# VH-VL binders against Large ribosomal subunit protein uL10m (mRpL10): the designs that were tried, part 8

Target 1, 224 residues: Large ribosomal subunit protein uL10m (mRpL10), of Drosophila melanogaster (Fruit fly) (q9vpl3)
Amino acid sequence: RGKINIQRPKAPHYERARVVAVTQPKYPELPKAKSCFKTRAERTQQQQENPYNEIIAREVRNWLDHSRLVAFFHLSSITADDIFRVRVQLHKQNLHLKSYGSKIIEQAVKNTRYEAIVPLFHSNHCIVFSPDPEKTAALLRIVRRVPQMVLLGGIVEETMLSRNQLVAYAQMPGLHAVQAQLVQTLSQAPGHLIQQLQAHQNSFVQVLDVHAKNQMNEETPKST

## First folded at step 7 (VH-VL)

Design j19 (from j1 with light chain E98H)
Fold by ESMFold2, fold request of step 17:
Structure j19 (fold): chain C 224 residues (1-224), chain A 118 residues (1-118), chain B 112 residues (1-112)
Amino acid sequence: as target 1 above (224 residues)
Amino acid sequence: EVQLVQSGAEVKKPGESLKISCKGSGYSFTYYWIGWVRQMPGKGLEWMGIIDPSDSYTRYSPSFQGQVTISADKSITTAYLQWSSLKASDTAMYYCARLGYESSLDYWGQGTLVTVSS
Amino acid sequence: DIVMTQTPLSSPVTLGQPASISCRSSQSLVDSDGDTYLSWLQQRPGQPPRLLIYDISNRFSGVPDRFSGSGAGTDFTLKISRVEAEDVGVYYCMQYTHYPWTFGGGTKVEIK
């Protein structure tokens, strides 16, 4: 003894703390609401991230341009095993699950008719892309058994659809012409579609609150 | 048409690093996942892990988690398997394979023989 | 981990005669979406594996029609209706319904 500092404390040893820091990436949490004042290091990091953000935004725009089906989901906490299983099931159907930050989405849809989707990405989310709009039924079949993924709406054949419209599209008779006719009829009301997507987002929050209080898994695609 | 071409055979010593490659051609690289499979001398096939090159999402078999790194560079349509420190037990044939939609591991690379000995 | 058990370990067959390879999984391979993610691979001597059959019974492009697959749940079979000299090699079943993905131990087909 005879030293004021605690030697080899049980929890934070210098050697163990250094090993943990080297072996585990320590994620810097930078809340956006507190970004009014930035340190020198944070300002430098933000400037370097602009080129990276632009590259990712171009990739999102490329996926949007080449996907005739796009679906937006709220994503709750999900295990690594469950998300892997879902990604494999979706991939098998040529459906591609991805996640992007809201700033990236905003950059990707700038100067497009889809700019109004940005508010949907304020919460934890994911997007499913596919070149095949005929895969909408397969998408809904797969995610029906994934309560962590809650459908918010989508884009089919460059037309924005609400949650209910997307479900209706998937249930149409198998004739290709009927499905194309429905999408074209809906394409003339994009403003109403955005309002309905925003309303479903608010309704989703309310349903989750009720569901959490009741401790019941009552959410199903049978609500139409 | 669809091809996966792997890097050539390697002879290494224990403790050395190694990165082997798998270049895809004849298809849209970011629409298909790339898996890695090990075949030890005289043995069957073992799944090591898989990557979605479009966003670098990876999943490893538990036996290989922390033992190897799987990565991809979509700008040159290439996937990689790498070791930071090889062991003699890493001596094996390594294959890459593409996970197709509405199929499974449908196209395979020719294999990369890795030999680790003093 | 899902264990994939193949029988027989070796199948010597006279040219032109049928061959049958069995694969049994330790758990059902029917996934939550109702699909079964089982495939069959062929590895000829000195070559990489090659996909033959996916989704139990669907023949991959370029695979001769003498190869067929069948089964359900935990029991699966690959049949070669008339074995040719080029069919010599090791055959593997593979599942990717359950993480981690696993292969059978292999069945060697030889000409006697």
Scores: ipSAE 0.821, ipTM 0.928, lowest interface PAE 0.8, mean pLDDT 81
Fold by OpenDDE, look of step 8:
Structure j19 (fold): chain C 224 residues (1-224), chain A 118 residues (1-118), chain B 112 residues (1-112)
Amino acid sequence: as target 1 above (224 residues)
Amino acid sequence: EVQLVQSGAEVKKPGESLKISCKGSGYSFTYYWIGWVRQMPGKGLEWMGIIDPSDSYTRYSPSFQGQVTISADKSITTAYLQWSSLKASDTAMYYCARLGYESSLDYWGQGTLVTVSS
Amino acid sequence: DIVMTQTPLSSPVTLGQPASISCRSSQSLVDSDGDTYLSWLQQRPGQPPRLLIYDISNRFSGVPDRFSGSGAGTDFTLKISRVEAEDVGVYYCMQYTHYPWTFGGGTKVEIK
């Protein structure tokens, strides 16, 4: 009787193997213990259902809708006193610094024209709102002295601007000055055109006048 | 016209809680901060703290930190100053004032007299 | 805390005469931007304080021209060119450059 090799049992006959394969109890996968730690995503979803978040989101939307200047900043580690100082300085210029959670911002701008700002809010951030776009220069002046606030970009007059564009905008003469300059330039254009158009006519008239004078001089008989 | 209207005079006993109010009108309430100033009888003005009603951001003077609570309800354009437990030393006139743009405390309430006596 | 010292404590003035009030801060009120946040307040008897001057020398809306503010750094002055009867009250300087904001002790202006 050949020693049954317990270590390498002969593969069962094909038919037996099939039966064994079919009769193997499929143990239901133990429900993966839903880690009590709701994934950040699940926590984020539950936070979306908080009526409070909706209220805040509406508030953010209201700020966006009523602001002609919106600036986005990354906020690094800053002391409470420094934040207060900056807020007061901004307030004096009708600039309003606010901080919202990224989820709130996402909810606030969802399906709106502001949806493009969502990628800016992945880290600690703050937003400055103002109804006055002319305060852009003041904003940049104040923030320049706050190294903890890094300008990411902004919205001015419903136009999204990069950091560099916002800086350039702040350096521009006021809208009225630019408009005045434009009007001046436009007002000068017709004058120049008229001058150029008349220059040829005037030159022609001058040539004719010279010719006429020369003819008159030739027709004056030398009365000897 | 910008106006801050404060709640009426209060007479309380030591240990009682109190909440006084300051209602703003004639301007956009959420765009201006509200400060609180204490004036003890026959004394000068003391800065207590300030609140941004738009997000309820609050900053207290160190002397008043933990002694009072400043809050605001923007829906009714009202700021509040409250005590959990009054002391006799809290007897004073309390003023709310608006922090203006490019200005300081530009508009003031009429004041609320708080008297704390046993 | 910044201590604001006002002098004099009391200023009896004859009607039509000028008055001058000084306010000295224990530290410079100039911030990092070069701005100085000093205000003058008037408190008439039985009334709340009223803003007179902000940022050292700017008159608030509705404030008569007889009021003027001046100063720099740590020394500030409120002047009334011609004192009127309605000017009776206590005047306070206020700094809000440094936290916490602080008031002077006040100067009482009275008519002789």
Scores: ipSAE 0.878, ipTM 0.951, lowest interface PAE 0.6, mean pLDDT 88
Fold by ESMFold2, look of step 8:
Structure j19 (fold): chain C 224 residues (1-224), chain A 118 residues (1-118), chain B 112 residues (1-112)
Amino acid sequence: as target 1 above (224 residues)
Amino acid sequence: EVQLVQSGAEVKKPGESLKISCKGSGYSFTYYWIGWVRQMPGKGLEWMGIIDPSDSYTRYSPSFQGQVTISADKSITTAYLQWSSLKASDTAMYYCARLGYESSLDYWGQGTLVTVSS
Amino acid sequence: DIVMTQTPLSSPVTLGQPASISCRSSQSLVDSDGDTYLSWLQQRPGQPPRLLIYDISNRFSGVPDRFSGSGAGTDFTLKISRVEAEDVGVYYCMQYTHYPWTFGGGTKVEIK
């Protein structure tokens, strides 16, 4: 199922777009001809918003490329005072909370291995970026006291982690050394499995060859 | 070396607009917030508000909300403080300061003196 | 709004003697995570403020160890163990645990 690109949220400024609720359609069909009723002003606003979306998408991609920790959250309704307090607490730990529209996230990750994150942004959300993967434990401690933020998963050292994997990652002793090893192991898994299967197959063929040669040696003549 | 360099002193009349600047250098501009602080002549420090230049998230002190505009242009690593209509009571020294992680308002600009008189 | 009350308003001190500056908040500065965002700033005559102490007791880079901070909850203290001529100026406490962020009224340190 592709994404319907007919209705865009009207956002007069970036901050307001961050708090607008985006819900998934309940019915898996394209809206019938609803876009045919758009006024001339609505069409003009739609055109003007596209260049802005690309600028913001480029910025999101830059944050993704330069952050060794990225965490995704569902964001419920929250007061301006509470979100400010949370942003300050996170900033103190070099954690950077941001919100973006789903179309912007889709543009930012298009043609990258991170395209799988797009479904996380169908509803209200926020993202936390950091250059410091060591700050994962601090992130989880801070947001545990913020029921409006529900962890969905993350990216650590360019590896996607589920919410349970991210929580487990934060609890590991010797975090830096384990982080590097875990990321390398996950990145190598497909090749390692293929290599083991190929080695097993080659060993089986060799055993069959030896068995066939032993049967042929039974026909050799006996001399005293 | 981290530096915040502010625009020069201003002399204005009531009702005029003004935009003063704070240029950051020597660090990754979008990773740190910029706050604005007022110091009235002979008085202490007052927090006016703060901005995250990465997404322009802004929070104002209630005393200044609606009276000033805080903005940033990250392409030139500059934050701004702006009045649409100055009052004589806006006469003060204005500082920008960077909010660091694992610190506080850690680096300060040199200040911009704004004088508003008829 | 959190009111930050500093005492004394003025502290004339003999060179080489200690100075102590108090800051009291109208509410606890401990947040829901147990963190306290209380800082001390120094403003020398004719200069912008500079950070001395953050998180109650941590010296910022380049700050001499004659400056120390202590306290908890609502009561905080900045101490200068041996006042030097360059320590003349106004000292402010600042909290950013609670919105809106607020400063103390300042304490002027002078050499007698």
Scores: ipSAE 0.817, ipTM 0.929, lowest interface PAE 0.9, mean pLDDT 80
Fold by OpenDDE, fold request of step 12:
Structure j19 (fold): chain C 224 residues (1-224), chain A 118 residues (1-118), chain B 112 residues (1-112)
Amino acid sequence: as target 1 above (224 residues)
Amino acid sequence: EVQLVQSGAEVKKPGESLKISCKGSGYSFTYYWIGWVRQMPGKGLEWMGIIDPSDSYTRYSPSFQGQVTISADKSITTAYLQWSSLKASDTAMYYCARLGYESSLDYWGQGTLVTVSS
Amino acid sequence: DIVMTQTPLSSPVTLGQPASISCRSSQSLVDSDGDTYLSWLQQRPGQPPRLLIYDISNRFSGVPDRFSGSGAGTDFTLKISRVEAEDVGVYYCMQYTHYPWTFGGGTKVEIK
């Protein structure tokens, strides 16, 4: 009776193999995570067919009006799972990632102070909205690890910022920290001024003393 | 106060369609995601899926993909869970829950009991 | 899918005594940013689940101080320092780092 090799079980008889093959549950291949983001072409086509462009534009305007932080990103091809993960991460920080067609954005910002952003939306893009400008650092932290998201610029407190300016803004201490620093600086200013004023006076006195000493030395008769 | 109020208990037959609701109040509905969780009788919690009501972005658990539809109407601050054709195995308590900021599923509905019997 | 394993299944506790519940994940729950999305939920008899702890150790608003969460990577613990009568129920851990989100099987806390 041949030793049952537990490490390499003999292939089952052809009939058994056939039954096993047929009875193996065909798990539907998880639909390959289609990119959740439609190509620009697809979006444009959808926009042409959508009678609700105005409704969507209004929604975009609403987001803009209620956001103190808006960041614009180029979005390259990303999986559904990855974008979901990013959206959840952003959501936890009160950051809201949205994607709109370029035409919708154009319509939304038409005749507004934000019309200048339209050129940023020539490719696939996404926008992050937040009512909290202090979340800029968190935003950048999260998206830094998402190579598919490239920061183009943003709006903070109704001010348009370039990419570099937005990065700089994120590195700044919070408003309260800046205020604290300002108070500290202001509190030190009088002391520094006094020191500077006193330094000049002291220097003047020293010069006078030296002069006086020199005069005294000149008046000391050489005792022959 | 943040509240999620779900529709009442349902008794259905196999093959029937059903749509249950979850109404949010006390917060800005469009800013928070709504998840759905199933709890079969005497069993644990099962994640079904989640929706962003602001743009209706929806993500299903693979186990529930194609089995249910999650939707939302932001105008009436309501999320929905629906079946096109109920099965006896759909008998369970269904909860909606809000995904909060700097939190998790922070507020829950009271649950909707769905009973599917022949 | 991430499997969340809770132990024990049942925890009979004397009033005023501490309780400890363990949750182990089949994979690390640390994301690329170093964040860990683990929560603890309490479900009292006949009630919906309630959030207790989020992000491993943060107490949700209104949650008593006697509840604490700890852990890292794949091992997590919920502790109740002094069990009260109102603490009777089923406790669930939940991960939402990886999709689909998954729950532990639950731990029933009962009074002896």
Scores: ipSAE 0.894, ipTM 0.964, lowest interface PAE 0.5, mean pLDDT 88

Design j19 (from j1 with light chain E98H)
Fold by OpenDDE, fold request of step 12:
Structure j19 (fold): chain C 224 residues (1-224), chain A 118 residues (1-118), chain B 112 residues (1-112)
Amino acid sequence: as target 1 above (224 residues)
Amino acid sequence: EVQLVQSGAEVKKPGESLKISCKGSGYSFTYYWIGWVRQMPGKGLEWMGIIDPSDSYTRYSPSFQGQVTISADKSITTAYLQWSSLKASDTAMYYCARLGYESSLDYWGQGTLVTVSS
Amino acid sequence: DIVMTQTPLSSPVTLGQPASISCRSSQSLVDSDGDTYLSWLQQRPGQPPRLLIYDISNRFSGVPDRFSGSGAGTDFTLKISRVEAEDVGVYYCMQYTHYPWTFGGGTKVEIK
């Protein structure tokens, strides 16, 4: 019984080969699953610049430009009534709560100094704007009672602040109070400086006097 | 000076549509909310709803929900109150009022009298 | 809805005498933060309403000192220390703590 050459099988008889060829099940080529993965480029192209988004982005920029206080919050599920209440409370303090889509915010802050805030907006969020940075304490007071609003950070006087820094800022005395303290401190500084300057001079004079006295004592001949 | 100027008196028939206006001046319009208040003849004040002109956020009183539409055009510093189909019962004086800072409804329009009669 | 009940409905007052108007709410107007949003409005005949008092006791700008507001929780009072002729009109309390905002029925102040 000849060794079955598994590497070069003998071609089957022509008739058998024909039957096998005809009886081979033609499996329909599985439709190449159109990879539902729209390439990032296709997703970006379908982002047809919704003119509306541009308008809103411009609005966001306008708010940013005219606000001296901006606070960013994560916003959890909140009722219409609760959000209204909070908005009214904030409004009374010249604080303006707004909600925008992440894409709109990205567009709004693109190529601006605020671009670093984009990572904060991956989830539901809201922003509070105010032209008055002194309202930071009021803002924090109001939102502390709103568990659905979590402070992420903010911008005060064009400076980005972390959550902790905002809290610290809110605890500071008002700008005018700080200015008053500064003036008071500065007013006391010259007196201290003068005293210190005079102290060195006085010390120098004392040392010179001692030196002079010692020299005079050495020049007095011991009249033996 | 802060002023809210409302559109003139309207005489309409039942079923007609109406849009009345409230124009704000003397302040930054986008920073203040505008409320609407109804006063039926010889009656008290009724809260209708309020709008934030900056983003058109609107909150209606339940009694007026679906009955009226409050809107604003910040470009012309104007708030609107509109009806799609007026009823005789809509006959009233309508006031717009500003929600102020550290205050409440601090400035009011002169009112718009709407008369709906068959 | 919060019902605001004003008393009296009518208050005839002699010139120079004090007047007092009461407003009672069906529920507490104190919010979760401890704030109370109650205002008093004056409506003179043929005129729009005018803000007098906000947040219970704060006088709005330009409001004479003869007007004062007081109260807490559910009971509020507007007082006029000395009624003048220009004070004739209907006075309304307004709550805006709870939505929808609601007005009292009004109190008509008249001069005897």
Scores: ipSAE 0.892, ipTM 0.962, lowest interface PAE 0.5, mean pLDDT 88
Fold by ESMFold2, fold request of step 12:
Structure j19 (fold): chain C 224 residues (1-224), chain A 118 residues (1-118), chain B 112 residues (1-112)
Amino acid sequence: as target 1 above (224 residues)
Amino acid sequence: EVQLVQSGAEVKKPGESLKISCKGSGYSFTYYWIGWVRQMPGKGLEWMGIIDPSDSYTRYSPSFQGQVTISADKSITTAYLQWSSLKASDTAMYYCARLGYESSLDYWGQGTLVTVSS
Amino acid sequence: DIVMTQTPLSSPVTLGQPASISCRSSQSLVDSDGDTYLSWLQQRPGQPPRLLIYDISNRFSGVPDRFSGSGAGTDFTLKISRVEAEDVGVYYCMQYTHYPWTFGGGTKVEIK
């Protein structure tokens, strides 16, 4: 049947019991502030033995498959008020902030072209999904005011981008902006029209090349 | 044809539990948050809290923190508001509303009247 | 909490004449990104609220152009250029820039 048993008691993990017995620290550890995302990730990792993890992994795969923009962040301690404000700002831009346990992410990207992202999730993290890749600039604008979220990289149009590449992508003019520049050029004096059309044409070709490469990456395995 | 359909009116006594529902249809349920709003008889609107159904992230108004539970079951595109122990002061109309990403609370349920009397 | 103060509390108007509703917040509704999450809702008698205006001045789909919103910072206005019989009801402003989200107390629009 498809019913999820979410009330199942968690069994003690034998590896944890051994680690506690062997690795007791010599000195007390300093108190650490905890974020709500870190607490959720810890609970998800402890549930790794349950069938619930497979359902969550399928949900992550579904978000990855339907999101033309995915961005990965390191997340440090953040207050409940600050994360709520950030979530609302992101939601207004069709940007969806989530956090999952690292094992869930590993399971979700297994046998996909995105397996290379797994190392990003061994630290405290969050992910932003969106169906709208044109929202990359809005994402970066919102997050630059959130020092607790540090951009690690992303996926745009199924192409993996480094941090610097994602920032560069966000600064690229939109297709409509290129078309507007062409109209302005056609209104100029005749002596300069050819030069401006060639410049806009080259910019337009570069934008199309990015989209074509994103589509071609779906059909070509990543070499690493 | 975005639609939010709430469960029917309830008549309860103080101390009883209650769970009311809000079923969304005509849109991608997990892309939009669901908020709950109270309207006491003859009064204005009060925000109770929100839920993101995609991961069950919830945020409550301070006035309702610990007083109600907001939840969702995304497999049946339904959000819930529940009380473990109703008070007479909980008598009100309760609305669910969808938070749109390029709008605001854009679509509203028809409301669920909850009456609590001794 | 941000208090949203609406004036007037009641606005009886002659059919076909303009109505103007003011909403004042106890602090600025401009977020860190420069956006303002201020909405206007209409609640007709016996009906749920419906969205009229979002982001201060944007009309929601299906809302007649006789409704307009304006304002900035702490002061916001909803205007109905020519009140029709169907416009009878209570109008609320709502902010969700700051937690917790809050509504104005409402302005009842009535036909004289």
Scores: ipSAE 0.821, ipTM 0.927, lowest interface PAE 0.9, mean pLDDT 80
Fold by ESMFold2, fold request of step 17:
Structure j19 (fold): chain C 224 residues (1-224), chain A 118 residues (1-118), chain B 112 residues (1-112)
Amino acid sequence: as target 1 above (224 residues)
Amino acid sequence: EVQLVQSGAEVKKPGESLKISCKGSGYSFTYYWIGWVRQMPGKGLEWMGIIDPSDSYTRYSPSFQGQVTISADKSITTAYLQWSSLKASDTAMYYCARLGYESSLDYWGQGTLVTVSS
Amino acid sequence: DIVMTQTPLSSPVTLGQPASISCRSSQSLVDSDGDTYLSWLQQRPGQPPRLLIYDISNRFSGVPDRFSGSGAGTDFTLKISRVEAEDVGVYYCMQYTHYPWTFGGGTKVEIK
C-alpha cells in the first residue's frame, strides 16, 4: 500500500557523465610515450602477478578435474552481443565458456596428462567446460552458427580427442554407447597413439616424483 | 538447501557509496550466474545485469551500464552490487537471483531495501 | 529492447476459479538453438519473486500443477486452473533470449 513517487526518470548516462565531470576538477595530462623503462612498480607487479597466476592456474586445474567434457576453440573477433548470446546458450546446457592466458594454461597442465594441449593456445582461444559429456552434441549445435569459434579438439572422460573424433563422439547415442565406442577407438588406434599415452603416463609418474622431491627441497630444508 | 542471503537494509544520503552483498550456499557457486534485479517502490522488475562468478564475466543492462558495478568473490561464494554515488532515484528493493541451467532465474535472495534520502 | 506486454494489469478472481495472464513480446523469443527463454515469476505480497514456469511450459520444482504455461513465438499465457488464497500476488513474464533481458509490467491477481 505504501506509494512512493519517483519524479526523475532513470537516465544514467547523462547523470553518470555529470558525476564524472564533477570528480575530475581538471583535464588530466596527455599520455606520454613511455617506452623502454622497468620501474620498481613494474617489478612489483611482476612478482604479484606470479602468485595471481598460480591461483588462476589452480582454478583451471579444478575445472579440468571436474569436467568430463572439455572443448578447445580458436576465437576470432566477436561482438559483445554475440559472445553474451553464446554464453547464455551454453550455460543453459551446463556448458561453461572461459578464456585464460596461454601462460596460465601452461602452468595449469604442466606435469599432467594434458600437457599436449598447450600448443592449441598459441592463438586467441576459448575453452568450454562441462561435467556432462552427453552435452557434446548441444555444444556443437550451438557453435555451428558461431563462425568466430572454430573447434580445435577436446577431452572426453579424460581422453584427448581430435576435432573429427569429437564430432563423431557427439553423434553417438547415450553414455553407454560412448563408453563402448571410446574403448573400441583406443584399441584400434595406431601403435604410436598407444605409445604416446603410455609415454605420457610414464612421464607423469617421473614428474610426480621430481615434484615431490622439489617440494621437500623448496619448502623446508628440514623436511624428509 | 539452495539459498541466496542478501545484506541488510540500507539508509543512505545522496552522493554516498554503497556495496550490498548476496551470499550463495547449498550449490556449486561457480556453476551458476548471479543476476541483479531492481524493483522501485510500487513498480515492476528491472534487470540490472548478470555475472558469471567463475571468471567475473559481467553484462549490464544498458539502463545500468556505468551506474553500478557487479562483482563476485567466489572464495566466499558472494556476489556484490555497488554504487559509487547514490541518487534519490536509487531508492528501491534490490534482489539477487541465480541463473540455473535447465531453468532460469530459479532462486532469489530476500531483497535488500535501499533508501536514499537527505 | 524487447517490450513484454502483459494483460490484464489486474485480475480479480473468485476463489477456486481459473485465471489467465497474457504476455506478448515485441519480437520472437525463439533463439538460434531452437529454445525459447520465457519464464513466469510470482511475487507474493512482501516476498521476493519466485520462479513458476521456465521455457514457456515447464514447471519449476515445487510449483503446484494448477500452474501451466503455453504459447509460442511472441504470445504466451500463464494459467492458474483453480486460484487459491496463496496465489494472490503479482505475476511477471521474463525473457532472456535477447539482450537486454526484460520483464513484463506485471499482472496483479486478487481474490474478489
Scores: ipSAE 0.827, ipTM 0.929, lowest interface PAE 0.8, mean pLDDT 81
Fold by OpenDDE, fold request of step 17:
Structure j19 (fold): chain C 224 residues (1-224), chain A 118 residues (1-118), chain B 112 residues (1-112)
Amino acid sequence: as target 1 above (224 residues)
Amino acid sequence: EVQLVQSGAEVKKPGESLKISCKGSGYSFTYYWIGWVRQMPGKGLEWMGIIDPSDSYTRYSPSFQGQVTISADKSITTAYLQWSSLKASDTAMYYCARLGYESSLDYWGQGTLVTVSS
Amino acid sequence: DIVMTQTPLSSPVTLGQPASISCRSSQSLVDSDGDTYLSWLQQRPGQPPRLLIYDISNRFSGVPDRFSGSGAGTDFTLKISRVEAEDVGVYYCMQYTHYPWTFGGGTKVEIK
């Protein structure tokens, strides 16, 4: 009986080989340990795919679309009571303070006219929305007393404003007042024009009168 | 016209769960907060808590913290007050009220009477 | 918590006569910004509360001129210049300067 070569066993008979092949336990491929380390891209994609994030992003977009005043703030550590107080104060003025994750904001403003605001949201932040741009002064008044809220900038009537510009805007007379002033100025313009036109006519008439008087004086014979 | 319409009266047993509703109409629901107020039989008003329906930001009175859950569904312009386990002491009238602009609780629901008896 | 104390508990009033309700807070209701959040509510029998006055002295829309609010700091007053039959009910002051918001105990206005 030939030494069974344990190092290179002879191929089993065809029938045995078939049986062995069929009886070989098919071990399920060990589930590739999904490395918990989702690449930044995968995380971003998964975050994009989170239906919840999408819903919230839509909400943010809705706020942006319906707001004529939007202000961006850095938010430092603040107590629950303090933030509640501020929110109530703002609410009473039709100002709505919201806080969203940076990724949600990015998603919300992606491919929109507001995409330029994304760099402002690298840290803890909050946004105040309002349909009334006249509430800018009220907003700044309220927030001035909240040291944890630092104004970064905003959007007023679809125009992006820096911090300084927003402050300046708040100091301006109300839109109605400005409009009234404009109307007044415009209404005065025709009057001024008429006055100027009449002034020239009046001057001309005066010159003519003087000329006529001089001619009459020359025609009066010195009765010696 | 601004209206808050609450769900009907409830009669429950101790230990049962309950969720009552407050539906807002005649205004933009997401722009106004909804508060809840309890009134025990023959007693005064008690503040329970408030919710911003737009983001579900909620603040409870300390006395009601953990005792009730306030929630809102902005899609159907409805705020909710719920108990996981009712007690006899929860027997009361419950009001929802809107926090208005340049006002306070300006519009109120008609109230929901909750009776908890063995 | 801020305690709101109303006086009197009951105010029987003759029709056409004035009524006055006092509300005292245990602490100042003036916040750091100088704002005072005090409101008055009316609850008629079998009805929900109704807002009458907000921010101490501002009448809410639809509230008759006979209702007026005044006060500062910790002392507040609701006045009814001429009580009408429809004014019967319980009146509450409410503060919402400090959390939690709190109500007074109520004052029952009745007709003699």
Scores: ipSAE 0.892, ipTM 0.962, lowest interface PAE 0.5, mean pLDDT 88

